# Miniprotein binders against q9bqp7, part 65

Target 1, 240 residues: q9bqp7
Amino acid sequence: VPQNWFPIFNPERSDKPNASDPSVPLKIPLQRNVIPSVTRVLQQTMTKQQVFLLERWKQRMILELGEDGFKEYTSNVFLQGKRFHEALESILSPQETLKERDENLLKSGYIESVQHILKDVSGVRALESAVQHETLNYIGLLDCVAEYQGKLCVIDWKTSEKPKPFIQSTFDNPLQVVAYMGAMNHDTNYSFQVQCGLIVVAYKDGSPAHPHFMDAELCSQYWTKWLLRLEEYTEKKKNQ

## First folded at step 6 (miniprotein)

Design k25
Fold by ESMFold2-Fast, scan of step 6:
Parts: C-alpha cells; structure tokens; sequence
Structure k25 (fold): chain B 240 residues (1-240), chain A 87 residues (1-87)
C-alpha cells in the first residue's frame, strides 16, 4: 500500500443522474499552475521498462525514417490525435457543432473506426473538462464522461497506427483514466461518482476500434499503481 | 580485467535465462486464460531484461544486446496478444 494512500471512490456520491446535473455536458477549463498534471506525473515517473521500450522504439523508427522523418511522423501523430478529439467533442456535444469539421468526419479513418463504440455511448456528462484532486494535489483534463452500455465511465479516446502501436500507450493509459476518475470523484465541481473506465483505441485505416473496459475492481488495482507513481513524482521533486 | 569481463558475461546470461523462464510461465498462464498472472510474469521478465540490457551496454557486447532485444520482442508480442484477448 502506498504511503499516501487515498480511496479512488467517494462513498458520499452516486453514479446515477442527479436532478441538479446540467443537460449540457460540463467543460471546465484547465487552469494550470504549479500543481502537476496527470500527464506530467506519468512522464516524469516513467518506469525503466517504459524508458527501455521507448528507446528501442525510437531507434527503430529513426533507422527507418531518418531523424527529420521521425520528427515529422511524431508531429503528424500528435496533430491527428488532436483533430480526432476535437471531432469527438463536436459529435458528442448536443449544443456545439463545427460545420467544416463535421462535414469531413465520416471521411476520417479514426472517426469511422469508432462509430460502433459511439452507438453505445449516451448520457454525456463532461467533455474536455478539467479535474483536480484537492487532497492529492494533481490536475488533469479528461476527454469524456458518459454512459457506455449503461455504465458511467471516464472514456479516453486513443489513436493507433498499424502495424505497431505506440508502446507507451499500453502501460500508462489505465493509470491516466483512473487518475482522472479519482480526481473527479473528489472534485467539488462534480456531483456524481464514476467507477468504470473505458479506453477506446481507434485505427487510422478505419478498422473497428477496440474498447478496453475497466470495471470497478480493475480501476482500484490501477489506482494503487497511480498512487505509487504520484508518490515517486513527489519524492523526485523533493530531491531535485 | 579479463575475469571481470567473464563475470559480467555470466551475469547477463543468467539474467536472460531467468527472464526466459518467466516468459515461458507467462505463455502457459496465457494459454489457460490467467491473463493477470501472465502479466505479472511478463513484468518480472522485463525487469530482468532491463538489467541485462544495462550490463550488456556496459560490457559493449553486440551479441548479448541482440539477445536482449530478441527476448524483449517475444515479450512484447505476448503482451500485445494478451491485451487483445482480455475482455
């Protein structure tokens, strides 16, 4: 058990819709300060295995593409992910549309990939919304909170290119999801409880996206690992 | 020192053999559908491979580094397969 252990779920909250909940999904802007973000914590506490895997992956990509080609590739991956998230926010928001992007969404491979998942998504509660854990002192920006097949989930949308996906996403994505979940469950800006996570991996070629559902027990297991990473981050910062 | 070099080579080979044993246990567990236990075995194998990698780099042995990378590839392949099958 980590030294700074804190529960992921808030016993004072329900996962059921509340009459006070807005009909429009929440979108609280991320107000950054010295408090670390989830992504910052994870980036600065990467395991030796992750560093080893990233080093090996980089060596292979540079060998194939050259240094300039590798830089262009990584920039394109980032841009595609950003556009994918913007498109999903537009699709899932009942009160906001971006006409130019909406017209081209069906021709995007990633959006085609995720269509079957979107059919099972309803009751959107938050989109591109900031969360803060006041007790554990971290912040984050979650993609989506909605019901997936009837269960309220923190949903994280990921893009992947075949044949070899970005290895880092395999290890940190569950931690990112539960970190957002724990923060939201203890953030006074939110009134509901989330106990489940969903990581959706969409593919550039439009092949069917893979949903990775995380039930409450699995979320609790990853929460313990997230607390260890947060503890490691705090220790490293003190030794800096 | 020639003896120090020999000791490093033996240690690297021992680490790789132990990593292989964990990988084989992971494969057997995965066949049974015991994915969580298989992932724990994979994590143990990864720690051993990382140590072997660092020592092989210090030694400057291309042959041992190649063995490190080969074993890592097998582990990554199994890890991806497990993730695809988990529901």
Amino acid sequence: as target 1 above (240 residues)
Amino acid sequence: DEEERRELEEKIKELLERAREHLERARELAKKGDYEEALEEIEEAMDLIWDAFLLAMELGSPELLERVYRLLEEILELLLRIEERRE
Scores: ipSAE 0.027, ipTM 0.262, lowest interface PAE 5.4, mean pLDDT 81

Design k3
Fold by ESMFold2-Fast, scan of step 6:
Structure k3 (fold): chain B 240 residues (1-240), chain A 89 residues (1-89)
Amino acid sequence: as target 1 above (240 residues)
Amino acid sequence: SREELLERIKELIKKGDKEEALELLWEYILKYPDNPEALIEVAELLLEMGRPEEARLVLEFAKWLAKLTGDPELIEKVERLEREIEERS
């Protein structure tokens, strides 16, 4: 159990999405500061298992592709992920001219993969937007906040070459989602409360994306694990 | 020492302190990474703890190591555990 427990949900905010006034999605830019990001906290507190699995995967890839081939492979994976996020932001944005201008981004297998998920997404409230937890002192940049099948969710878009049918296969992704959720729920730049998460894993070959829906109970479970990682990060920083 | 660490891990497993045993077993693996037997032990502990998807990922690397070292008994053990996980999913 974490020493400095704090609730993920804000009791002063509404549990239900406020759909009475359709506004332009929020896009708050990340500001420069010394406050750690969600990704930095997670990278600095990887478990021994995660460190071993990453190092082993890296060694295997280098043996298969060579060192230069590995660098090219990882660069290409990063670029594909970036393009996928740009395409999704364009699709979910109300500005139609962006979709027309960037048509090549819209033709990828990853975009084909998520079509059945996108038809259930509406009421977009935030896109590529910064969040800050004012009490716990961390920041993040979330992908999307929208209604999925009528429920307001923090949505995280992922690309993968291998199937990820179970949430446990997505490593720290649930922790990222709940960290963003908890921050948004306590960030004065936002007025609504999010209680659900969605991790969408898209596939390069266009096969149907796997949605990993996280209800309030599951989010609360992962929130406790996130608080432990944040505590570990804070303790490590004190010793440096 | 290597032997002292292994004995401590065995004691924790017998006592039922699976989380602590898992932590020390990972410390052992990081120090001695060419040991597929240790990775298989991690997978078995994860299965006993109700974490089959993490076990599956560990077994993927254990199989690669076992094939690299050419140990047919370990390859068969990994493949058996992988089949057990798939059948239960």
Scores: ipSAE 0.285, ipTM 0.718, lowest interface PAE 2.7, mean pLDDT 83
Fold by OpenDDE base, second read of step 7:
Structure k3 (fold): chain B 240 residues (1-240), chain A 89 residues (1-89)
Amino acid sequence: as target 1 above (240 residues)
Amino acid sequence: SREELLERIKELIKKGDKEEALELLWEYILKYPDNPEALIEVAELLLEMGRPEEARLVLEFAKWLAKLTGDPELIEKVERLEREIEERS
């Protein structure tokens, strides 16, 4: 059990959008502070097993591609991911901003992959928006807050070259999602609450993306794990 | 030494200190990541500890390394251990 328990859900917030919610998705800029990001916390608290798997993967890739080839591969993966997120932001943004859509951004296998998911996405509340948990002292940049099949979710878009049909195959992504949920639910910049998460794994070849829906119960389970990771991070920093 | 660390892990397993043994096993493979023999030994110990899934993960990398080295004895050991994991699953 975490020593510093904090709820993922805020009982003071209603799940119902206020009728006054702006039709425009929120985009709060990330402030560079001494506050650790969700990503940093997760990276510095990886298990020895996770570190091993990652390092072995890197070594394998370097042996197969060479050092320069691996650098190029990594750069391309990063660029493709960035373009995918930019394209999604453009697609999910209100129609008035659509006139400046770079049609080239929309022509990707990843965008094709998520088309069936996008059909079930509506009511976009936030895009590429910063969240801060003031009490637990962490920050993050979430991809999207929207309704998926009528349920308000924090949506995290991921790119993969390999099928990830199971949520367990997404490593720490569930922890990232619940960390963003917990932060948003307690961030004063947001007037609403989120109770669900969604991880969408998009594929380069345009094959149908895998949606990993996280209900409130599953989110609560991963939230406990997130709190433990955050405590571990905090303890490691005190000892440095 | 590698041998001393492995012996310490085996002693911990015998004492029933499974958590500490697991931690040291992961440290061991992080310290010697490019040694297929070490990975096979760790996979065997994980299997003995009743952790076939972790054994499978380690063994996958051992297999890859064994194939890279072209050592037929290592490949055979990996394949044998794969069969043992399947039989216990």
Scores: ipSAE 0.201, ipTM 0.669, lowest interface PAE 1.5, mean pLDDT 88

Design k4
Fold by ESMFold2-Fast, scan of step 6:
Structure k4 (fold): chain B 240 residues (1-240), chain A 89 residues (1-89)
Amino acid sequence: as target 1 above (240 residues)
Amino acid sequence: SREELLERIKELIKKGDKEEALELLWEYILKYPDNPEALIEVAELLLEMGRPEQARMVLDYAKLLAELTGDPELIEKVERLEREIEERS
């Protein structure tokens, strides 16, 4: 139980569409400042188990690939993830607001993987957009806010290869989603309320992506855990 | 499959091939890092192999995931295993 509990949902906001909502997806730029990001908080507050699993994974991968091979592998996975996000932003937003679409990116196995998910995505409200929780003092850059099967969601796009390359990111995906959600719900740059999350894991070989839907109750459970991680981060920073 | 890999690991432990079993446990962890049931099983096997510190580390993470699922059966399994680790430490 967090000492400084704060609600994930904003009781002053409607969960229904507002006529004043912009017709073009919002893209608020992330400002570099001293306020911690969601990813920094999560990285600096990994549990002993997460640290253990990460170190054992690194040891195993280095044994199989060598130091240089491991570096090349992780670099390539990172680049593929970046290109996947760029392609999704291009697909989900008007082309006039983005650079010309790269046809090679759109033909990737990851894009093939998410086609059945994209059919159920509509009403895009935000893409690659900054969120800030003014009261809890953290920031983030979310991937997407859109309706998935009729429900407004914070959507996080993930790429996966076997074995999974970034274990910390995998473990903390639900916390990342609810952290963005809570921030957006209390950020004056946004007027709507989000109560659901969606983590989409896309596969390099084009096999069907796995959608992990998070309803309001599940989001509230993960939100409590995020608040504990944020509290741990704040205490750790005070004691430096 | 997940269940087949787990059975192979258990068989190696029974035969006393702990080093080979440990190698396969790392493969299992890499494949199922975010599954609380799988992590509880890993913690149980680590404890059986005489690695209570590693079992505790894996179990603490499994506990977090189990609590997030809201599954009281998984939470109870974690708490039972926590007691076993403490007794054997």
Scores: ipSAE 0.006, ipTM 0.150, lowest interface PAE 10.9, mean pLDDT 78

Design k5
Fold by ESMFold2-Fast, scan of step 6:
Structure k5 (fold): chain B 240 residues (1-240), chain A 89 residues (1-89)
Amino acid sequence: as target 1 above (240 residues)
Amino acid sequence: SREELLERIKELIKKGDKEEALELLYEYILKYPDNPEALIEVAELLLEMGRPEEARLVLDFAKYLALLTGDPELIEKVERLEREIEERS
């Protein structure tokens, strides 16, 4: 094997439950430092075409909604996404099921959209938790690690405005998932190994969310692409 | 109109007018974000012409739109074509 090739899966770790695994999901805080985040790496290595598309989408939205309308729209999208993630963390945390849930957070169309997926999610091991790849020197904040239909997955919750979808830089979602996976598998704060990914796209109108399952082979394929993006980021940073 | 724009994009690709083709492709994506099938067709054309790097770029947009539609058949189609592109690169 090439000496500079870094595997996504850690051969010294098992995907089976460990006796030392906590009954409460892990929530390691993200530390601020000079080590790049997954999202920064992806944002800094977007193609000129991706940047152009985002700029044109922004211009179109401003023309349609006006400057103030666009600001309100983007603020509302951000707030809705934040509340969706907070609601999911609350729903999936065993300790918070008692009386800490805000009823209003659980009433969004996005939560209605994801109900059928949640029925197949169990064995939650991490929620809103920081990961660091100690050898490749990048960090991230993953949404969830849990069993989906019996398979341990890094789960990434996404929102979409169906039937009126808007273009934005979310096509790197598989790269984001495998980057978190590789980091967690090599992070000393975690003892388990994850080999599968799941991207769940929830809809504002409550239409059923779509699960996009990534098996170990597919994760390995996207891992190779993530390593290329990370290499591009590192070279770009060296050359200014 | 939608079909006419797609055919014009394909014509520009065949003629080698890469920048004009990409410009119209972005217009198509912005106008018809609910039609990832059209981008899959463009990516297939680029692969048949021996241009896998350009096919990969187009397919990245197709994947984004397929994920937005949530259609599992379209997502599977995109992922199969992604594997084919990697084999040719």
Scores: ipSAE 0.006, ipTM 0.224, lowest interface PAE 10.3, mean pLDDT 78

Design k6
Fold by ESMFold2-Fast, scan of step 6:
Structure k6 (fold): chain B 240 residues (1-240), chain A 89 residues (1-89)
Amino acid sequence: as target 1 above (240 residues)
Amino acid sequence: SREELLERIKELIKKGDKEEALELLYEYILKYPDNPEALIEVAELLLEMGRPEEAELVLDFAKYLAELTGDPELIEKVERLEREIEERS
């Protein structure tokens, strides 16, 4: 159990829309800050097993592709992921930002992969938006907050060249989702409450994406694990 | 080939050449990192060599890959080895 427990849900908020709510999705910019991001906390508190496996994977890739080939591969994976997120933001935004660019982005296999998921997504409240937990002192940039099959969710879009049919196969992704959820629920820039999460794994070949839905109870369980990771990060930083 | 390298590793273990066997086991992991069956075999050999800590590490990754495939037979094999490691520790 974490020493500094804090609730994930905010009793002062509801998931129902208010008449005063903005008609367009929120997009609060991420400010450069010394406050740690969710991604940094998770990266700095990886298990020894995860660190070892990543190092072994990196060594194999370098052996097969060469150092320059490995850099090209990782840059391409990063670029494709970034384009996928940009395409989704464009699709889900009620305002069209750039039609020529949108046409290019909409043709990817990853976008084809998520089409059946997108049909169940509505009521978009936030896109590529910064969240900050003032009390717990962490920050993040979430992908999307929208209704999925009628439930308001923090939605995290992932790209993969291999299927991920089970939630436990998503390495820390559930922790990332609940960290954003808890921050948003206590961030004064937002007025609503999110109690559910959704991890969507899209495939390069256009195969149907796998949705991993997280109900409120599952989110609460992962929230406790996130608090432990955050505590570990804070303790490591104090000891430096 | 994968099978030829695995047989050479098994032969080194039988001869008691543990250091050379361990070196080839890690080379084997680097060559077949995404194959859950290969990683399960590596975990079994590490247990035979008296290295349960390293076996557990490899098996954790094998479990991730087995769950990714959705193959219940591979998942069951992983769970059996997990129980074996806990009983020996």
Scores: ipSAE 0.006, ipTM 0.149, lowest interface PAE 10.8, mean pLDDT 78

Design k7
Fold by ESMFold2-Fast, scan of step 6:
Structure k7 (fold): chain B 240 residues (1-240), chain A 89 residues (1-89)
Amino acid sequence: as target 1 above (240 residues)
Amino acid sequence: SREELLERIKELIKKGDKEEALELLFDYIIKYPDNPEALIEVAELLLEMGRPEEARLVLEFAKWLAKLTGDPELIEKVERLEREIEERS
């Protein structure tokens, strides 16, 4: 992008703790409307290469598992991810009411995988909370906002069957994180500013999760790429 | 970063970690779609290691990216390597 009219960080917001900050993590519900979600923007602006790779992967899986087997596989992956997020929300919430959830959710290999990351997470500010960029007109549902090793981060929890030791292996996940960050920094429902991101890839076999920390500079770089995807989405929608 | 990821992919190929190498290769293609030349290097390495079927798959991606960039020299190079593989089968 030659001109960035929409900065990721809000100059009117401070990184300092505020006395008005709630002691309980925020959980703003996602309101359905005509405003596109981060995930929809990313799905609708995949490159021809991304579409090709996903279709080739789908074809190989269907060939191996059959159509019904592929649907069962994808449904199982979705359910495992959902249960992982529910367990993390329970673990990170200070409220006792969440302990009524199925105890088995807390004993998965994915939870074992992420234990060493969780030890460095504190000061939880938001969990499963909606964000909206009022000027750029997009919405999202972020997983978590908390301090990781002393830095306030938008944290995105991912499950994976295969190792992803490099940030490049997480595909559009960095774009998703910075999109949430930019939205939150310009959303009137929030008073704080986040400048860092964290993508945590947890593994089913319990092997140590890979944390991909994104500092302010890296977030700014991915923000520029997100703005291009959002512009492509807007242009595509206008031409339909 | 870019060069480090490519070297890691080549290292995994040499070690025989097929699934991990392919996963990182797909991530590399998505991250750097403007570098079909790197895919040709990976395909050449696979051929040197006696893995022509995997080389074919990588060359298929390289050819597609080269066609998108409109680079006739790269398209010809990929097609030449594809013919060499076919002749050896």
Scores: ipSAE 0.007, ipTM 0.191, lowest interface PAE 10.5, mean pLDDT 78

Design k8
Fold by ESMFold2-Fast, scan of step 6:
Structure k8 (fold): chain B 240 residues (1-240), chain A 89 residues (1-89)
Amino acid sequence: as target 1 above (240 residues)
Amino acid sequence: SREELLERIKELIKKGDKEEALLLLWEYIMKYPDNPEALIEVAELLLEMGRPEEARLVLDFAKYLALLTGDPELIEKVERLEREIEERS
């Protein structure tokens, strides 16, 4: 249990919409300064075991693809992920807030993969939006907040290339989701409560995406683990 | 199939071809990254091969998937193997 434990949910907030809620999804720009981001905290507090697995994965891929092939593979994974997020933001945004569209982005295998998930997504409240935990002093940029099968969720979109997925991006996904959730629940730019998470893994070949739903209890469990990582990050920075 | 690949890995371990077994075990992880049963099996084999650090890493990921699934049998298997790794590290 973290020494400076703080609750993930805000008891003064409701997960139900009210008349004063914005009708257009929020998109708060990220104002980055010395305050650490969720991804930076997680990157700098990887366990020795996580670092070892990442190095083993890298060596295995280099053996299989060669150094140039590995660089090309890694670059393509990042590029596809970026394009996937851009396409999802475009799909979920209102037509009234027009955005430049590329037909190829909307027709990718990853987008085909998530179609069955998207039909159950409604009531979008935030897209590509900045969150800040005012008390715990961290920031993040979340993908989406919307209702999934009637429950308000922080939704994180992930891509996977079968049979060689980018394994590194999977390890801390639940921690990332709850970190965003806790920040949003205590950020004055938002007025609602999120208690559930959803990690959606989309596949390049268009195979049906896998939704990993996190209920409030599971989110609370991972929140405690996130607080430990944040504590470790803070202590590491004091000792550098 | 998944079962055929796993049997090939087990056979290599029995023959003492540990390096070949490790390469194929890594291929197995890459092919079945979202299967908690498969990852638990990988962690067990890594522990059998004297690689507790790698076993713990794979098991941590399997635990994450088991908790998402909410399957009590998988959660119990993970927790039992966690204790075994701690004792043998």
Scores: ipSAE 0.000, ipTM 0.168, lowest interface PAE 12.6, mean pLDDT 78

Design k9
Fold by ESMFold2-Fast, scan of step 6:
Structure k9 (fold): chain B 240 residues (1-240), chain A 89 residues (1-89)
Amino acid sequence: as target 1 above (240 residues)
Amino acid sequence: SREELLERIKELIKKGDKEEALYLLWEYILKYPDNPEALIEVAELLLEMGRPEEAELVLDFAKYLAELTGDPELIEKVERLEREIEERS
């Protein structure tokens, strides 16, 4: 149990649309300072098990691709993910401005993969937007906040070269989602409450994406795990 | 020996000493990181302990190693455990 517990949901906020809500999705720029990001906290607090598995995966890839091949592979994975996020932001934005580059990105296998998910996404409230938890002192950049099948969700888009049918396959991703959710629910730049999460894993070959929906109870469970990681990060930082 | 350590871990699981069993399981895979049979055994014990998330991560690496060895028995064991994890999820 974390020593410094704080609630993920804000009882003073509503899930319902407010007249003060902007008509266009929010896109608050990320302002970096001494406050750690969600990804930094997670990277610096990987468990012994996670570190072991990551190092074995890296060693495996280097053995298969060579050192230069591994560098090229990781660079390409990063670029594909970046372009996928850019395409999704373009698709979900109310002001569609397509250039030759954007049009080309919209026809990728990853975009084909998520088509069946996108038909259930509406009411977009934030895209590529910064969140900050003023009390717990962390920041993040979330992908999307929108209604999925009628429920307001923090949505995180992931790319994968292989199917991941289980949420357990991406268990640090649930921590990212709830960290963003808790920050947004207590960030003065936002006026609404998010209680659900969605991790969407898209596939390069266009195979149907896997949606991993997180209800309020599941979000609360992962929130406790996130608080433990944040506490561990804070303790490690004091020793440096 | 490997067998002695594994037996000790199984005894701890039977006694309900889950935290000590988990600690030794991770020491076990750190000692035998490139042994697919050892990793499969760890995944099986993690499932028995009700930790399918960690079992799946260990099994994913075990699958890669089993496929490299071309051992059909190891590949079959991995596929069986993958199905068991799916059923529990």
Scores: ipSAE 0.014, ipTM 0.332, lowest interface PAE 7.9, mean pLDDT 80

Design m1
Fold by ESMFold2-Fast, scan of step 6:
Structure m1 (fold): chain B 240 residues (1-240), chain A 89 residues (1-89)
Amino acid sequence: as target 1 above (240 residues)
Amino acid sequence: SREELLERIKELIKKGDKLLALYLLFDYILKYPDNPEALIEVAELLLEMGRPEYARLVLEWALDEAKKTGDPELIEKVERLEREIEERS
């Protein structure tokens, strides 16, 4: 139980569109400041077991590829992930040209992987947009807010080399999603309410992406865990 | 067995196969996460390998587990190893 509990949802907001809503997706720029990001909080509050799960994976890869091979591998994974996010923003943005959009689609197996998910995505409200929780004092940059199968979701796009068919295999990704959700729901730059999350894990070979839908109840459960991580981060900073 | 796995790791360290030894040490603590004696032994081997950064993390984990046992000797051993790392820095 977190000592500084705060609700994830804002009772003054609705997930339904209204006439005052902007007609184009929001893209609030992320500003550098002293306020911690969601990713920093999560990285600084990993359990020792989580740290060593990652170190074991890293060491296994170094044994397999060598140090230079591992650096090249991780650099390529990062670059492919960045390009995947850029392509998705382009595809979902109403301002992109058809020629540019088609070229991006043809060059990526990750984009082929998510085609069946994209068919169910509509009503895009935010893309690559900054969020800040004014009360809990954290920031983030979310990928996308859109309707998935008729439900407004914070959507987080992930790339993976191996299958992730269960939400548990995505580690802190659910915490990341609910942290963005709670921030957006209380950020004055936004007027709507998000109650659902979606983690989409795409594959380079074009095999079908795995969607992990999080309903309001599941989001509330992960929100409590996020509040505990944020509290732990704050305490660690006081003691350093 | 736990003892057999640890002996294998010690032999790899002796032979200078540091990369494989490091992997197996991480794998070992993940297999025995609730065992403070196992965590302490891994921290000692990490110090022997010249990896105090990892030893510190494992000792923090070991301290939490030792406190759960209520064994003052285990707690003292962890604290002694933590002081050894500080002194070498």
Scores: ipSAE 0.663, ipTM 0.906, lowest interface PAE 0.9, mean pLDDT 86

Design m10
Fold by ESMFold2-Fast, scan of step 6:
Structure m10 (fold): chain B 240 residues (1-240), chain A 89 residues (1-89)
Amino acid sequence: as target 1 above (240 residues)
Amino acid sequence: SREELLERIKELIKRGDKLLALYLLFDYILKYPDNPEALIEVAELLLEMGRPEYARLVLEWAKDEAKKTGDPELIEKVERLEREIEERS
């Protein structure tokens, strides 16, 4: 199937909010489904080199920490990331409900790391919201849709212990962002169009987060690569 | 050298230091990703270690690299090892 038959942007949509759009950010729940998620597709279509870079890292950590120590370490990294996302959802939500929780969230180095980015974020339209591409049959849960420096973006919040000053160091994150974008642009639960992406890499020590802005052209380039990964996933699933 | 590193790994496998050997095997293929013979050697050692799941992945990688060389003997060797894994399953 030609890639131009499945464009990332929907010509029927505007990036400007309609008067009928909700004043509060959308939060459509992700339903359990046999339809593959963006993260599953990307995980199942890693290159052999990427797989073994990950396996080498895992094995090195197991050598250093032991099997149980490695499980504890990865569990803690996962929980820190989850807490960071929950904190951002709370901070960006217009509802005044969680004063005690907000107090603890402000103590995080990751939250300190993103403060300068958050100052440029406004017009939040969706938070922790499910997207589905109706034609390509994949789903996802995006972190945030908001204006960053005046441009409507799918924003993906990432935590890292190591510096990621280049977009190339974020691996498949650009593909994840454009996959969510393409799904949202063709999901009837949403009425607006997103043409830009933003990957924000936050640091535990509070050092300034690195924003990786993706304009419409860059998003279109990564969309082409996402479509190839989706085709690889479909073919691989048939052969299992 | 490549040969020296591989011999150290073989010694670790014989001594039963499987965790360190596995790490070094992954490190080895990442240092020689474009060498189908090196990838095949690692797949053989992974089978010896009782890790056919990793051997299968390495052989898929080795097959792609062997096809790029156009060497039919390398392709045949990979396919023989793939059949060996399937027979053991």
Scores: ipSAE 0.670, ipTM 0.908, lowest interface PAE 0.8, mean pLDDT 86

